# VH-VL binders against GTPase-activating protein and VPS9 domain-containing protein 1 (GAPVD1), part 32

Target 1, 239 residues: GTPase-activating protein and VPS9 domain-containing protein 1 (GAPVD1), of Bos taurus (Bovine) (a5d794r147to385)
Amino acid sequence: SYLLQVLRYLIEFELKESDNPRRLLRRGTCAFSILFKLFSEGLFSAKLFLTATLHEPIMQLLVEDEDHLETDPNKLIERFSPAQQEKLFGEKGSDRFRQKVQEMVDSNEAKLVALVNKFIGYLKQNTYCFPHSLRWIVSQMYKTLSCVDRLEVGEVRAMCTDLLLACFICPAVVNPEQYGIISDAPINEVARFNLMQVGRLLQQLAMTGSEEGDPRTKSSLGKFDKSCVAAFLDVVIGG
Short names: E, the ipSAE of ESMFold2; O, the ipSAE of OpenDDE; V2, 0.75 times the mean of E and O plus 0.25 times the DockQ between their complexes.

## First folded at step 14 (VH-VL)

Design b5 (from a6 with heavy chain G33D, light chain S96Y; framework fv_ontamalimab; at its last look DockQ between E and O 0.24; V2 from the best seeds 0.00; counts 0 for: pae E 11.2 > 2)
Fold by ESMFold2, look of step 14:
Structure b5 (fold): chain C 239 residues (1-239), chain A 121 residues (1-121), chain B 112 residues (1-112)
Amino acid sequence: as target 1 above (239 residues)
Amino acid sequence: QVQLVQSGAEVKKPGASVKVSCKASGYTFTRYDINWVRQAPGQGLEWMGWISAYNGNTNYAQKVQGRVTMTADTSTSTAYMDLRSLRSDDTAVYYCAREGYSWYDYGMDVWGQGTTVTVSS
Amino acid sequence: DIVMTQTPLSLSVTPGQPASISCKSSQSLLHSDGKTYLYWYLQKPGQPPQLLIYKVSNRFSGVPDRFSGSGSGTDFTLKISRVEAEDVGIYYCMQYIQLPYTFGQGTKVEIK
């Protein structure tokens, strides 16, 4: 199609020519990123894939009545009133307080990891239904950028994962009603927070091996089913 | 649907004990405290105490300190309030109310239907 | 204990007219975290109390916008812009800043 041809040319003339194409892609303001978003949002097979992949795990999140799955200990403490902090954690400033906060952080992390692995499982289950035109443009990006001497193969692969997760999957996870995945089910503030946590962790899986990642997220990355994410990427890029 | 369902009405003599149950459904029981609040006939609301379903910690109002025991059974999602050495002025409707651990700080956001306890000499 | 004092104790209102209930605390309900822990409950006839307003002015989910709360420090007000028949009951203010939690004496709102 015309838009697919434009996207392919932008890979060649915008991304390939950039001295930092991954940063340009992640910023989301370059012509490629804008047109990719518009193309994917107008593609019926993309909506069908997103719905088939995301509807059930999002619905399960909405009905499970979880609280905020906060993993930052300072933000977790701030979510409770002074009376609740004393009830949950004990005397502020004590070793017991710090221990109880960390126990709740660890519990939330375990629940969040289980939730994210559920999303990854649905991605694996639906890899064969990934839209062919999106697969084509991602594979074109992989092939074109793999010829650039200054880009390592791992970096090009990470860019493809960024595009798939950060620019396509995760926006639908965070705003499923805007993508038509969830029509009439309410998404309350807690559910929105937890969907954003899922989106954040899915994006961080694209950054495997990053030295500057969130230390708490790094410690939990080994708990995700990375083989399913890698397999999904391999099917999409033909590698 | 979040719900607290309490045990039925009780009639007691002074000096007896009463145990009221409060069964929770529709939410994760261990993430909320259960407060007990009573209301004497034609009177206002009086807080009696709370229990953490998370760790079993309790705090009791001074007026009932030493006469009340609050417990929670996480396996059945049920809280209990046991009030001993009943007096005529303990005649009241006893409510359980959950207290959420939420950054909105809602306080007691869901209440049971109430249990009437009548203490007559 | 923090004493909560409501005025009036009884209020008779023509349907569609406004109503206002005052609540005064014996000490400030402003906590060092910058938040003020004053809550309003409605107990309709034959029902348990239900949460209306949390932290002075925030409506709980499902509460009509004709209910509004205001105030600071020790002096608070609940307003009903247009009283409806379903608003009949006893209104309580409550402090949530410290244990023991304490309620005002209640304000009975009736329709004339």
Scores: ipSAE 0.000, ipTM 0.483, lowest interface PAE 11.2, mean pLDDT 84
Fold by OpenDDE, look of step 14:
Parts: C-alpha cells; structure tokens; sequence
Structure b5 (fold): chain C 239 residues (1-239), chain A 121 residues (1-121), chain B 112 residues (1-112)
C-alpha cells in the first residue's frame, strides 16, 4: 500500500528525527498522526475490528442508562441546581454535604472503572482480528523507535499504545455513530458524557505514569492493573 | 401504573392538627421525593416542602415552618404531612407530588388527587 | 424568593385559535450547568396539576405537539397553536432552580 509506505516514511523522517516524539504524537497534529488517523478511518478491516470490539460494551453502557459518571466533586455539584444539591447532599457547607458528595463521586468512580474494564476486556478478546495493516505500521513504529538510543523501550511502547488509543480506539469510543458502531439509536447527553469519560480513562491508562493526565482521574487509575493496556499492545506487536 | 393516592377530606377546628397521607404505587418509592403543595380556594399553588423517601431529609417552606412535619414510611410506601395549630387560612386542597432526583429534570411529574382540608369554627 | 409573574391572568380563546402565556422570573433561571429550570403545569377543572413542559421547551410524555415552550433567562412563553376544549384550565409556570419552589399566579384559559 502506498499509504503504508508514506506512514513508514514519516516514522523514519518525522518521528525518529524528533527531539521529543512522545510530545509530537500527543499533540496529534503531526503528519504521521493525521495520516494514521485517516488511514485507519478508511480501512474496512479497522471498521470490522472496532465494531466487533466496541459494540457490546457501548451497548451495555447505553442500556444501563447510567447517570453522568462525574468524578470531579466540584463539577458534580455544579451539575445540580441549588435546590437539587440540597435535596441530594443536604445543607451546603455541612459535613454531611461533603460526605454525600464524596459518596456519589466514589460510586461514579466505581462504575466508571467497571465500564473501562469491560472495554479493556473486549479489546483483549478481539485483538486476534486487529487489522493487519495497522498491526504492521505500529510494529514498524516500535522497531524503528526502539533503535533510538535516547528513547527507552518502555517509552516507545507507551507511544505506540498512546497512538492506538488516541488515534484509533478512543475516537470510536467517543463517537461510535461516526464509525458505524452504533446506528440504531441516538446517543443522549448522559451516554455521550460517559463515553467520553471512558475514552479519557483509556487514554490515561495508555500514558502509564505520565503527569499529563487529568488529576481528577488519578485516583481511578490506581484501581487498574497497570499492565492491562500494555498487554493489549503486546498482542498487537507480538510482545 | 404510577399513582399517588391521598387520604380523604378533613374538617378541623382552629388550633387542631391534621395528618394527610399519600400512598405511592407503581414505582420504587425510595427513588423519589414527595412534595406537598396546597391550593387555597380560588388561589394559586403554594409549595409547602418536600421529603426524601430515600433518606428522610426534609425542607419546609418558611410559611409553615414549625407547624409542619413530613414523614415517609418506606415499608408502606406512604408519605405523611402533619400540619399543626391549624388556622382558617390553612383551608385548602393539599396535594402530594412525586419528584425524581433530577437526572431527567421532570420535576413533579405525578400528583395525588388532592385532599381537602377545611378549618372552621 | 424568586417571584414568578404570569401575563395575562385570564385568557378567552376561540377554538382553533392560538394562545400565548408569558412568565417572567425575578432572577435568571439559567444554571451554571447550562440548564434552565422553568416548568409549565396545567390544572384542569376539578383535577390536580399535571406537567406539560419541563426545562423551558420539552414536552412531557403525552403532551400534544400543539403545546410549545420557549424563552431564556427570565422571560418565558407557553404557546398553544390551536386551542381545543380540553385545554381549558389554569396554567402555572414554576421555577425549580432554588428553594422555595415558587409558582406563577396562574393563567386561566377559557373557550369563547
């Protein structure tokens, strides 16, 4: 494929030559990232993989009709009118208020973690049908960047995982209708919010140790096996 | 079918107390608050307060503060409104209304049929 | 307390003609969450109030499409495109943004 050749070229001349390829990739605006995303979106095998992998966990999220899984206490409070806050949490400024807010945050966090684990499970389960072309290009990226002395192998792995989630998987999680994963029902605001939360957590898991993550989800990240997303990459690139 | 069924009409003397019941059916009682709203003859709607069937929390309007007590019995899915030291201006139809914890923001979406309370000498 | 003011207080309408009711609040009903906490109720003769519109413009289940709500901030309107006999009653706007909950005075709609 001509496109694959161009992508490989960009690995050699854009990513490898970068002073900070991780930062470059995180911005998502470099030629490699843009072309990778475009390539993956146009790939039929990728569509099949995403549908097979994400349909069930997304459907479960939709069917469960979850509330907004907000884990930021301040944001959580702001979602309710003053009257609603009083109803749900009690007198503002009271210890009870703070406790009730925290209980809701904890509950939402637990539910979100459970959802993300489901997504990870399906990703692992369906990795056998991961698009061959994408597998190849990610493998090329890993091989090429692993030869760069200034880059640690773990860092290179993180970059590969981050690419897959940020440019391929997470966009589909957040906007499944655009990818044809869900077409039979509209996604309401609550569901959309929760899908975005799932997407964010998945992305953060990929970053493994990066300080660039959302501070609000740091506590949630501690509830995951740090190797869970790494295991996915191992299957993709052959370990 | 979701419904709220209130107790029958009451006639009371000034200074007496009245207790109105509101029995809920067709839904999970503890997932909703019960509001009480009254309407004097020929007048508009006046909010009296609410009780959470989930945790028993209450909030009363200032006008009835100190004279009203709202309770909820989860075992019977019944809410109660006790109004003490009745006055002539307490004469009204009293409604209970269901209100969810507003994920959907429906407000008071189900109402009881109303209970007429008459305070007269 | 938030004061809700309705106009007119009484409206007589010929069947098939449109009707419009205004509701103004003493302060904005727009919350920081982006939602506006204005509700409309209809009380038919001899009946309890029933929900018509929630959050300014959303029709409650079973409410005919001839009913529509609009507005923002402090100014709101309920419209009936074609008034029917079954629409007779008293309409109330209600704010849900803070306690105590408060209602408008009510607008009595009658058929000519």
Amino acid sequence: as target 1 above (239 residues)
Amino acid sequence: QVQLVQSGAEVKKPGASVKVSCKASGYTFTRYDINWVRQAPGQGLEWMGWISAYNGNTNYAQKVQGRVTMTADTSTSTAYMDLRSLRSDDTAVYYCAREGYSWYDYGMDVWGQGTTVTVSS
Amino acid sequence: DIVMTQTPLSLSVTPGQPASISCKSSQSLLHSDGKTYLYWYLQKPGQPPQLLIYKVSNRFSGVPDRFSGSGSGTDFTLKISRVEAEDVGIYYCMQYIQLPYTFGQGTKVEIK
Scores: ipSAE 0.022, ipTM 0.567, lowest interface PAE 5.0, mean pLDDT 89
ESMFold2 (binder alone), look of step 14: mean pLDDT 93; pTM 0.948

Design b6 (from x6 with light chain R30K Y50W; framework fv_rolinsatamab; at its last look DockQ between E and O 0.79; V2 from the best seeds 0.00; counts 0 for: pae E 2.2 > 2)
Fold by ESMFold2, look of step 14:
Structure b6 (fold): chain C 239 residues (1-239), chain A 120 residues (1-120), chain B 107 residues (1-107)
Amino acid sequence: as target 1 above (239 residues)
Amino acid sequence: EVQLVQSGAEVKKPGSSVKVSCKASGYTFTSYYMHWVRQAPGQGLEWIGEINPSGGETKYNQKFKDRATLTVDKSTSTAYMELSSLRSEDTAVYYCARDRRWYDSYFDYWGQGTLVTVSS
Amino acid sequence: DIQMTQSPSSVSASVGDRVTITCKASQSIKSWVAWYQQKPGKSPKLLIYWASKLESGVPSRFSDSGSGTDFTLTISSLQPEDFATYFCQQYNSYPYTFGGGTKVEIK
């Protein structure tokens, strides 16, 4: 495909030549990121992979009777009226109030971690239908950037993970109806919020350095099934 | 199926008391607050108070605090509202209503209502 | 106590019309408003609550909006079964208070 050759060219002349190619890639405004997204959106095999991987965990989320899985304590408190806060947490400013808020944050975090691990599990289960042309371009990125002296191999692997999650999988998680993954079920406001939480955490899986990570979610990052993500990446870049 | 079944209509004289019952079924009675709301004929709704069936904790609209008493019988899953020193303006339909969730402040299930008429 | 002032007190409209009902709170209550429908001789029915969430079985033609002190309930295309009185309720603070109601009559 001519688009695939342009993408390879941009690896050489945009990403390789950048002072900070990972940051450039993660911002999503460089030519490579934009074209990769457009190419994947027009690729039939990508739609098949995304549907096979994402349809079931998204449908399970839509059926579950959960409220907003908010993990920011300040935003959590603000989702309730003062009367509701009194019932839930007790007297504002007390130690009991702080304890009860933290208990709810911890409960929501545990549910969110389980939900994200479910998505990761479906990613592992459906590795076999990952698009050939996307595999090729990610492999080209890995090979080309691994030859750059100032980039460590671990950073190059993280960049490939960023591309797969942030530019390919997460857009479909957040907007599954636009990608044709969900066609016959409405997505209510709570479900959309929780899908956005999943997308946010998936984008943060390969985070390096505190400037890019949300401090509140970093303690939970160790609970994700990173071996499934690493195995998927190995298939994509190695084979 | 969640149901709230209230006692029948009552006619009372001024100065007397009335006790309205609300029998709950189809859910765990102690897991949801019960509220009482009244509606004068052709008029709006007025919140009387709430009770936590688990521990019996109550909160009242200040307008009714010295006249209204909310109680529960956990063994029969029944809530009660007693209103004393009745006046003609207490003529209304009295509803029991369940919180949507134990901490919510809006009501997903309502009883059928009990008309209390205060006349001499 | 937070007073909820509801308007209009009644509306006459035809099937298919868009109907808008307003409630104004006597102080800022962010978005802590719920809406109920009550048909003659029946108990109230919850329509909309926290974060504009429709209660189960409520048609999507019902929606709400507003923040602070001004709130609206909208019926986008009035149906014959929508003849009823509608109430707002604030749940910001005790005691909970309701608007005076809006009677929607099919013309």
Scores: ipSAE 0.478, ipTM 0.823, lowest interface PAE 2.2, mean pLDDT 85
Fold by OpenDDE, look of step 14:
Structure b6 (fold): chain C 239 residues (1-239), chain A 120 residues (1-120), chain B 107 residues (1-107)
Amino acid sequence: as target 1 above (239 residues)
Amino acid sequence: EVQLVQSGAEVKKPGSSVKVSCKASGYTFTSYYMHWVRQAPGQGLEWIGEINPSGGETKYNQKFKDRATLTVDKSTSTAYMELSSLRSEDTAVYYCARDRRWYDSYFDYWGQGTLVTVSS
Amino acid sequence: DIQMTQSPSSVSASVGDRVTITCKASQSIKSWVAWYQQKPGKSPKLLIYWASKLESGVPSRFSDSGSGTDFTLTISSLQPEDFATYFCQQYNSYPYTFGGGTKVEIK
């Protein structure tokens, strides 16, 4: 494939030559990232993988679309009317109020963690059908960047994982209808929010060691085995 | 199946009191707020108040605060609305209604309504 | 108290027509509005809440739009069973208040 050749070229001449390839990739606007996204979106095998992997956990999330899985206390409060807040949390400014808000945050966090674990489970389960072309290009990326003295192997792995999640998996999680994963029902605002929460948390898990991320989901990271997403990469590049 | 069954129609004299009952079934009675709403003939809906069946906490429309009393009997899963010092203007269909969720303050299930007629 | 001004009070329409009902709040209620359908001699039925979410079992021809003070209930294609009175309700703050209602009747 000519596209694969170009992608490989970009690994050599864009990523490898970059002073900070991690930052470059995180921006998502470099030629490699753009082309990687376009390439992955055009792959039938990628569509099959994403559908097989994400359909069930997304469907479950869609069924459970009553509440925003908001984990930011301030944002959580704003999800309710003043009257509802009074009923849910009690008198504003009271210790009870703060406690009740935190309880809901904890509950939402638990639900979110459960969902994300399900997504991770399916990712691991279906890695056997990971697109070969994507597997190849990520492997090329890993091999090439691992030879760069200034880059630690762990950092390179993180970059590869981040690429897969940010440019391939998470977009499909957040917008499954665009990827043909879900086509039979519209996704309402609550569900969309929750999908984005899942996407963000998955991304954060991919960025192990990074100080970047949504503060709302950082507290949830402790609930995961931080190596879980790394293991996914191992299967992708080692399989 | 969730059901709210209200007591029968009442005819009352001005100055008297009426107590309407609403028996709930098909769900955990103490897990949802119960509301009372009335509707005068040919008119809109008016919220009277709400009660938390679990603890008995109430919130009233100020318009009715001095005349309306909301209570519950948890043992029979029954909510009550008592309105005192009845006036002709109190003639209306009175509904009990459940929060869609315990905190929602909009209502997914309604009783069939109880007509209260106040006439001399 | 928050007043909910509903308009029109009545509308004559035919099957298949697009029907629009407006509810205006006296102050901002963000999206804390619900819509009900009531048929003669029956209790109100919840249609929409949170200014956009359909209650289970409610046909997709019903929709709501708006935020702040102006809200609109739309029936995209009126069906015979849709002839009824519709009410808006705010649940932003106590006391909860309803619109005056809009009767959708046969032309």
Scores: ipSAE 0.725, ipTM 0.932, lowest interface PAE 0.5, mean pLDDT 93
ESMFold2 (binder alone), look of step 14: mean pLDDT 90; pTM 0.926

## First folded at step 16 (VH-VL; framework fv_ontamalimab)

Design d1 (from b1 with heavy chain G56D; at its last look DockQ between E and O 0.93; V2 from the best seeds 0.67)
Fold by ESMFold2, look of step 16:
Structure d1 (fold): chain C 239 residues (1-239), chain A 121 residues (1-121), chain B 112 residues (1-112)
Amino acid sequence: as target 1 above (239 residues)
Amino acid sequence: QVQLVQSGAEVKKPGASVKVSCKASGYTFTRYGINWVRQAPGQGLEWMGWISAYNDNTNYAQKVQGRVTMTADTSTSTAYMDLRSLRSDDTAVYYCAREGYSWRDYGMDVWGQGTTVTVSS
Amino acid sequence: DIVMTQTPLSLSVTPGQPASISCKSSQSLLHSDGKTYLYWYLQKPGQPPQLLIYKVSNRFSGVPDRFSGSGSGTDFTLKISRVEAEDVGIYYCMQSIQLPYTFGQGTKVEIK
């Protein structure tokens, strides 16, 4: 428990005093982030939660024999030889080429959304098994930072979600072998790329604590089950 | 256990059509394309075209453009090459060969056993 | 179309001796992705072609290490360090950088 008191101290004197505590937390190099990871990695109930939540969706990803779920059209094109680009997409520079590339991007996005919703579903199933010690430190962070006048409540909720998803859950999604979630099953480069894509989208869900109108760049993030992520946070911080 | 099994030999008259099948097994059919390559007696290898099981796109060699149709049936994991208006110089062994996309691309790594098509009057 | 030229067109080799086959392309087979799309196939008597070497120098699965590929740009070489009886057949180089895919004329390797 003395590590929990050090973590509470760092909320007060590292995060609360920072000009940009959310950026500091997300970089993962501040003392709070390092100690939180160390504490969670040594916590048996955290290992149980991560395994119960992540093992099955990761195993399903590993056995499905999928391609790179690339969503950047330029990077997607470059994954294929020049001849294969012509075979799959047609003449370079044509409208058909652009349409066929976009069709593959859209297909990959749909598959990635389905994968992320699968992970969210397992997170929902295991919400109330979240470790008590980690719940406590997250709730302390919420309470302490909610008293800071320069931080809106929506930002504080987003920081708590950042900690849970980006600093605890997503590292286990991307490197499940280091967390004991997957043993004796190889994770090839394609599977790791796709797990990184899942992690990226889970982190983006952490960033949508409150909706801000911008008609120039609206994404299809509405296809994810955002209510499950918000419900998970509510249980962890004060449910 | 990856294999491509082709249909049997055919003897045809000029002007007829032939449809060669290529049944795939032991791998995910939609992750690969199928090339068709032919070899006239005593001659080298000639690429005829490609069919993608991913999206059914085709590309045909200019020499056979307009006379060939390549198709893929994902429900049976079978590719077909239909060559029409046969001529004596279409006499050849016809091979199917799979080719992976992107990180699965080792070139034409698995070939069918070949189908002899003989065109004579 | 990219023309692939092999030399020699035939090669008679004493068992256990090395063999070398040259392949020249009419255009560079190097793409901006850093990869060179040159392949070697062996067609043994009465058999379909089989892949030996992919992307210049990579030995395909199950291919003995006595086979090696090298080269760059437009000039490529397949070497067999010690020819064995089962190496008899016709060797083809092939490019897949652009359509149509094209093969060299073939090099017949036979034992003296």
Scores: ipSAE 0.637, ipTM 0.875, lowest interface PAE 1.2, mean pLDDT 87
Fold by OpenDDE, look of step 16:
Structure d1 (fold): chain C 239 residues (1-239), chain A 121 residues (1-121), chain B 112 residues (1-112)
Amino acid sequence: as target 1 above (239 residues)
Amino acid sequence: QVQLVQSGAEVKKPGASVKVSCKASGYTFTRYGINWVRQAPGQGLEWMGWISAYNDNTNYAQKVQGRVTMTADTSTSTAYMDLRSLRSDDTAVYYCAREGYSWRDYGMDVWGQGTTVTVSS
Amino acid sequence: DIVMTQTPLSLSVTPGQPASISCKSSQSLLHSDGKTYLYWYLQKPGQPPQLLIYKVSNRFSGVPDRFSGSGSGTDFTLKISRVEAEDVGIYYCMQSIQLPYTFGQGTKVEIK
């Protein structure tokens, strides 16, 4: 494939030559990232993989019809009317208020963790049918960047995982209708929000140990097996 | 179908207590709170209080505070309003009304049929 | 407590004609989040109240489009473009910006 050749070229001449390939990839605007995303979107095998992997957990999320799984205390509070805040949480500024808010946050976090674990489970389960072309290009990326002295192997692995989640998996989680994963059910605002939360957490799991993570979600990340995403990558690249 | 079904009419003497039930069906009980509103004969609506089916928090109107207890049984999806030390001016139709949280906040969107409580010597 | 004042307290309307009910609050019902916590209810004869309008201008599900709510701050209006026989009852405005919730006195709407 000519596209694969171009992607490989970009690994050599864009990523490898970058002073900070991780930052470059995180921006999502470099030629490699853009082309990778476009390439993955055009692959029938990728579509099959995503559908097989994400259909069930997304459907479950949609059927559950949960409230907004908000984990930001401030944003959580804002989702309630003033009177409801008082009724549910108590007097503003009080310890009780903070405690009650935190309890709801914790509950939402627990639900999100459960959801994300389901997604991870399906990802792990179906990794055997991961698209060969994507597997190849990620492997090329890993091999090429692992030879760069200034980069640690763990960092390179993180970059590969981050790429897969940010450019391939998470977009499909957040917008399943675009990827043909969900076609017969409308996604309402609540479901969309929760899917985005799942997407964000998945992405953050790829960045475990990174200083770039959202401090607000660190508590939730502690509830995950840190090796779960790493295991996914290992299966993908054969490590 | 979403509905609230209340217990039957009550006749009580002054000083007695009354407990009105409100059974919810057709929705997830814990995702809503229950308001209690009463209406004296020929009068307007008076908010009495509220209970959360989510965390059992309650808030009562000052006028009935100390005499009212609201409870919710999640296992039966039933809310209860216990009013003690009944007075003649407590004679009214008592309504339970559902109120959603967050994006489901439409105010009191579902009402029970009402329970007539008559306090007479 | 927030005092809700409705005017008029009674209204007799010819079928097909418009009706308007005013509700004023003793303080602003606009919260810093940009939402205004004013609601309209209709209590038909012998029935419990039913929700008509939530947050000033939003019709509740199943409410005919002849009903409309408007206003801001402390002044609110419920309008019925064409009153029908089924619209007979007592209309209440309610605030929920703070506890306790408080209702207007009610406006009795009758058909001439």
Scores: ipSAE 0.539, ipTM 0.818, lowest interface PAE 1.0, mean pLDDT 92
ESMFold2 (binder alone), look of step 16: mean pLDDT 93; pTM 0.955

